# Designs tried in a protein design chat: VH-VL binders against Cytidylate kinase (cmk). Part 5

Target 1, 230 residues: Cytidylate kinase (cmk), of Chloroflexus aggregans (b8ga54)
Amino acid sequence: MRVPQTIAIDGQSAAGKSTLGALLAEALGYLYFDTGVMYRALALAALRAGIDPDDEAALSELAHQLVIDVTQPTVADGRQYTVLVNGEDVTWAIRSPEVERIVSRAARFPSVRREMVRQQQLIGQRGRVVMVGRDIGTVVMPNADLKIYLQASLAERARRRAAELRSRNIDMPLEQIAAALAERDALDAHVSQPAADAIILVNDGLTPAEEVALVLNRFVYSEQALENGH

## First folded at step 22 (VH-VL)

Design q4 (from p22 with heavy chain L104Y)
Fold by ESMFold2, fold request of step 23:
Structure q4 (fold): chain C 230 residues (1-230), chain A 122 residues (1-122), chain B 115 residues (1-115)
Amino acid sequence: as target 1 above (230 residues)
Amino acid sequence: EVQLLESGGGLVQPGGSLRLSCAASGFTFRYYAMSWVRQAPGKGLEWVSSIYGSGGYTYYADSVKGRFTISRDNSKNTLYLQMNSLRAEDTAVYYCAKEGDWEYLYYGMDVWGQGTTVTVSS
Amino acid sequence: QAVLTQPASLSASPGASASLTCTLRSGINVGDYDIYWYQQKPGSPPQYLLRYKSDSDKQQGSGVPSRFSGSKDASANAGILLISGLQSEDEADYYCMIWDSSAVVFGGGTKLTVL
């Protein structure tokens, strides 16, 4: 029985893409990563080189000079993957507030995005990968064996984020969370659409374990089960 | 870059009032929780108040509850602290601090202003 | 009982390591909290250093050298800021902080002297 070798997960912000992607990859023994790490790695390199994050030409040249790789964890420190820039382990360095503040500015340039997509495609070609992002099934892996587009209601996404914060003893107003998510949805609408062959998964009311089981039972191991069921 | 600039400090008599302002730039102000933190001369940091981007959720330290009012004007990117019934113990440098939005909350108060000094004495 | 307790002062030599503690009161468990650390030099505002929840859930402040790190001592119910390779510019006041529901609590601060 053939199991999908490449799995693309796209969807709305805070719909649970990273949770589903990580759990699915764990169940299959696959590499998991979100493509945002590519842009964070570029942003880190730009900061180290003193390059203005609004200078498209300089950023594009830097992007072509970098080799960004994502692999299975190489250190047992709770990481979900290892990120390398020219062989240097930058897995945690790309999570700094300074990187986070500039990543969206650096990521907006088409020439930068083209090179990052090229490197994402090289990683995807190795197979045995669950890749999470906004345009994975349409741009990065248009021929992925399985494409999932995650959706959840605004109310559910806000509730989940609020619950996560409360588990850390942080009580964030639900209204503020919902407003931020709604604005992100509007900003993403023009670039984050389901691929024509994507499975639309609405996960309101599902636990992460239930969601993973649904995907595995219906869409990963489905060839035999669908045939045997009818 | 993110910048916060406090103003409105000064010398005031006990029982008086002051309004502090914090002008913000370099980020989308309405999505961020904002805080006031004070520091009395020679003493440590004391959280005063926080307000969320919607403006409907405000929180106060017990020491200022009922006397201070935090507010914001998202159209002017400005945070305010109205301080009434001031006491000598309110003498401090008052800092404005940016908290995270829903995405960056784990960074704590990552940007602070230079502070404005409030002195309550006769 | 104060929510967070820090030693008032600590001295250490250049090149040595300093371990600054932030002890939570009885009734709450350090394992459940993000511990935030701030540095303050005389005449300046506080500056964010780092947050530590666990080894897999932590954040270094922007431009903060890796010689600053966080950890926890569960048996002491304490957050720890480790500063290795001490430099003269590390002489400062250091504050820990937690979010406790909708309130923020600071420790009393530790004055680190680098001799």
Scores: ipSAE 0.240, ipTM 0.634, lowest interface PAE 3.9, mean pLDDT 86
Fold by ESMFold2, last read:
Structure q4 (fold): chain C 230 residues (1-230), chain A 122 residues (1-122), chain B 115 residues (1-115)
Amino acid sequence: as target 1 above (230 residues)
Amino acid sequence: EVQLLESGGGLVQPGGSLRLSCAASGFTFRYYAMSWVRQAPGKGLEWVSSIYGSGGYTYYADSVKGRFTISRDNSKNTLYLQMNSLRAEDTAVYYCAKEGDWEYLYYGMDVWGQGTTVTVSS
Amino acid sequence: QAVLTQPASLSASPGASASLTCTLRSGINVGDYDIYWYQQKPGSPPQYLLRYKSDSDKQQGSGVPSRFSGSKDASANAGILLISGLQSEDEADYYCMIWDSSAVVFGGGTKLTVL
């Protein structure tokens, strides 16, 4: 019996796509892969080379020189995956505040994105993967066996973000969080659209466990899904 | 490169006022929380105040509540600290610090300015 | 009771390790907090070293050598900054910091002397 081999999860910021992706991959024994790590790896390499994140030509050349790979964890340190740049383990280095400050600037160039997408596609072709991003089902894996687009109301997304911050003992007013999410949504509107064949999952009121169970039961192990999978 | 440059420090008598400025460059200013941290001569670090991106959410240490006002002008990439009713205990180097944006608030104060000195003395 | 308590000073030899502690007050648990560490050399502003929540949730500051690492001692309710292979340039003041609700709290600082 055959289940979907490639699963694309797209969705809005703070909609829970990383949580769903990681739990679903764990349940299936699949690689979990957040495509944002590709751009963080490029940003790290640019910082190390002293390259201005606004220099498109230098960044594009660097992107073509790098071999970025994402694999199952190779170290038992709580990582969700191992990120390699030219064979160097950079899994934790790409999470530095210096990288986070420049990643969006470095990633904006179409020539950079084209090369990063090419390398993401190579990873996806290996199958047995849950890939998370904002354009996975439309650009990276347009033929993914299962495409999910996560949505949640602004109020629910703000509540979830507030809960995460409170779990770290940071109290921020819900109105400020909602305003920031709405501003981010407006900036992302041009790329934050589901693929035409994506299943739209509105997850207001669902726990992560309930969401995973629903996806597995309805779309992975259902009689319709198994019949189509041959 | 991210840069923070404080200004506006000086000598002032008790009960007086000063306004500090911090000019920011090298990042998208409106996305980041900003803070003031002070250090009295020979002493440790003391957080003074923080302000979030829109400028509507501000936090103050108990020692300065009611006397200090933090603000920002996102069109000028500038952070301010209005200091009123100054006391001798407010004598310190005042640092401007950049924190994480709303999404990564817990990254800490990763960039600091060189500081501006406030001396409250008669 | 102060929210964060650090020893005022610590001395260690070059090449040795130094373990700097940051103890949280009664009523709060170190397991629930991100512990931030800063280094300050004379005449300079503080510099971010690292954040530690757990082995899977941590962050090294830019350019900070791997010989600086964070951990926690749950039984002592403390965050720990470990500096291995001490070098003379590690002589500095070290501050821990937490977010506590809507406030930022610094420890009193530890002056590390490398003899």
Scores: ipSAE 0.301, ipTM 0.681, lowest interface PAE 3.8, mean pLDDT 87
Fold by OpenDDE, fold request of step 23:
Structure q4 (fold): chain C 230 residues (1-230), chain A 122 residues (1-122), chain B 115 residues (1-115)
Amino acid sequence: as target 1 above (230 residues)
Amino acid sequence: EVQLLESGGGLVQPGGSLRLSCAASGFTFRYYAMSWVRQAPGKGLEWVSSIYGSGGYTYYADSVKGRFTISRDNSKNTLYLQMNSLRAEDTAVYYCAKEGDWEYLYYGMDVWGQGTTVTVSS
Amino acid sequence: QAVLTQPASLSASPGASASLTCTLRSGINVGDYDIYWYQQKPGSPPQYLLRYKSDSDKQQGSGVPSRFSGSKDASANAGILLISGLQSEDEADYYCMIWDSSAVVFGGGTKLTVL
């Protein structure tokens, strides 16, 4: 049986894409990463260069000058992947609050996104990768062997997020979480849709382990995987 | 670029009222929870209150519950703290702080104002 | 409500490493909490340093040097802020913080003196 070499995971906000992606990658010995980290890397570079996140021209130029790479963990410090910018390890630096505040602004420009996608595609071409993010199955890896669109009800997603926060002893109103997720859904509805050849995985009522098992058994180690890859 | 600026502090008698303001700039104010944290002279930090969303969710320390009211005007990028029935122990520098992004499980207060001083004394 | 205990003061020499502790009250597990750290210098507001849940789940504040790092001591039920290569500019008050349900709880703070 053929094992998919490239796996694209799209889906709704807070549906559990990163969890599924990471676990699948672990099971397969693949590289896992969220494409968002590359945009964060760009944002970090922009900050360091003193480039305004609203300066499209400068950001575009910067994007073309940067070599952003993502690899399997190179340091045993708990990281899931290593992010490099021009050879510099920025894995943890891209998680700064300052980066988080501007990454969306920096990433909104089509010219920037085109370059990021190009670099993401380079990583995808290596194979043995589980890539999570936005428009992976349609834009980044349109020829991915396996495309998954992860879906969960708003209520379920809200509950899961609430539980995650509670596990950190943070109580956030469920209604607030749901409202935020709903808003995100509304925004994404106009810009992000499942690939035509993506499998729709509804994970309501499933544990992460069950999701992974389902995907592995049904779509990775099966003839179905072959059909989806063609 | 990101900035918080508190105002409204001053001298007030016990039992009096005061309204603090915090003007935010450099970030999308409405997307973030905001908090008030105070520091009495020579003492540590004490959380006072937090507000989430458009103002529908507010939380208070037991020490100020029933006396203080946190609110916000997202159209003005401004956070408020209405303080009533002020006590001597409320004397402190009051900081407004921006909280992190819940989507990324970041709840640290990553931006602080310079603070405004409230003195409650007869 | 949760209680965080910090030593009142700590002294260390330039170039040395300083470990600041934030001990959680008995009955709650430090492993379940994000520990936030703040630095405050005289006459200034607090500055966010970092958040630490685990080695795979942590966040560094903007502009915060890498010599600042977080960890936990499960045996002591404590969060740890480690400052390596201590510099004179690191002299400040340091506060730990956690969330307790919907409330924020600060430690009493530690005054770090760089000798």
Scores: ipSAE 0.184, ipTM 0.678, lowest interface PAE 1.7, mean pLDDT 90
Fold by OpenDDE, last read:
Structure q4 (fold): chain C 230 residues (1-230), chain A 122 residues (1-122), chain B 115 residues (1-115)
Amino acid sequence: as target 1 above (230 residues)
Amino acid sequence: EVQLLESGGGLVQPGGSLRLSCAASGFTFRYYAMSWVRQAPGKGLEWVSSIYGSGGYTYYADSVKGRFTISRDNSKNTLYLQMNSLRAEDTAVYYCAKEGDWEYLYYGMDVWGQGTTVTVSS
Amino acid sequence: QAVLTQPASLSASPGASASLTCTLRSGINVGDYDIYWYQQKPGSPPQYLLRYKSDSDKQQGSGVPSRFSGSKDASANAGILLISGLQSEDEADYYCMIWDSSAVVFGGGTKLTVL
């Protein structure tokens, strides 16, 4: 039996894609690759170059000039991956608030996204990767061995978010969280669609561990993965 | 450029009222939580109030509960602090601070204004 | 009800390392909290330095040098801000902060003098 070498995870916002991806990658000894980090890297580079996040032409040019690589952790400092921009380790730098403020603006341009996708595909071609992000199963890795679309109800997502905040000692009413998530869903309504050959995984009521176990037992370490045409 | 600009500070008598404003620019204001933090002369930082989300969920320090009201107008990118029944101990520089968005609500106060001074004295 | 205790002052020489402590009291476990650190220089507003929950869950403020890092001392039930390679410009007040349910709590602050 062949274990999937490339795993694509798509899904709704706040469905837990990153958690599933990270845990699955860890279990398999694969690279965990959240494609969002590449856009963050671009944003960081833009900031350093003094490029306006609204300047499509400049951002597109920058994107084509950057060599962004993502590898398994190279430093034992708790990181889940190493992000390199032109050889520079920017793993933690891309997590700055300033980057987070502008990354959406910088990433909205199709020309930029095309180049990022190209570079993402290069990483995917290496195999042994769990890739999480936008349109992974349809655009970035259309030939991924295993495609998962993670789905969760608004109520479940709100509960999970509430629990996350509580774990950080922040009390937030569930209804407020739900309202915020609903607003985001409305904005992202046309963003994520499952690939035709993706497994739809509804994770309502599942813990992260249960979810990972389910994926491993039913789709990774089983002949069912082969039967899905991957 | 991300910027916060406080205004509305001044001299007021005990028992009086004052309304502070914080004008935000350079970011999508409505997506971020906002806070007021004050600092009495020669003293440390004291959290006053925070507001989260478009629905305006609010938190208050015990020292200001019932007297202060935090609010926001997203159409104007402005944060407010209505201060009533002011006391001498409310004398401080009041800072407006930007926090995280909904995805990263637990992020720190990464942007601060220059502050506006409130003096409560008879 | 959480209380954060910081030493009032700390002095260190240029080039040395300084460890600023933020001790949590009231029976709360530092391992369960995000510790936020801020720097404030005279006549200026505070500046966000970093957030530390764990080695795998931390955030560095924009433009904050890598010589600033966060950690925890479980035995002391304290958050730690480490400043390596001290520079004269690092002389400032440093405040730690946590969330406590529906409240934000600041420490009393530490005045760091670079000799």
Scores: ipSAE 0.421, ipTM 0.775, lowest interface PAE 1.0, mean pLDDT 92

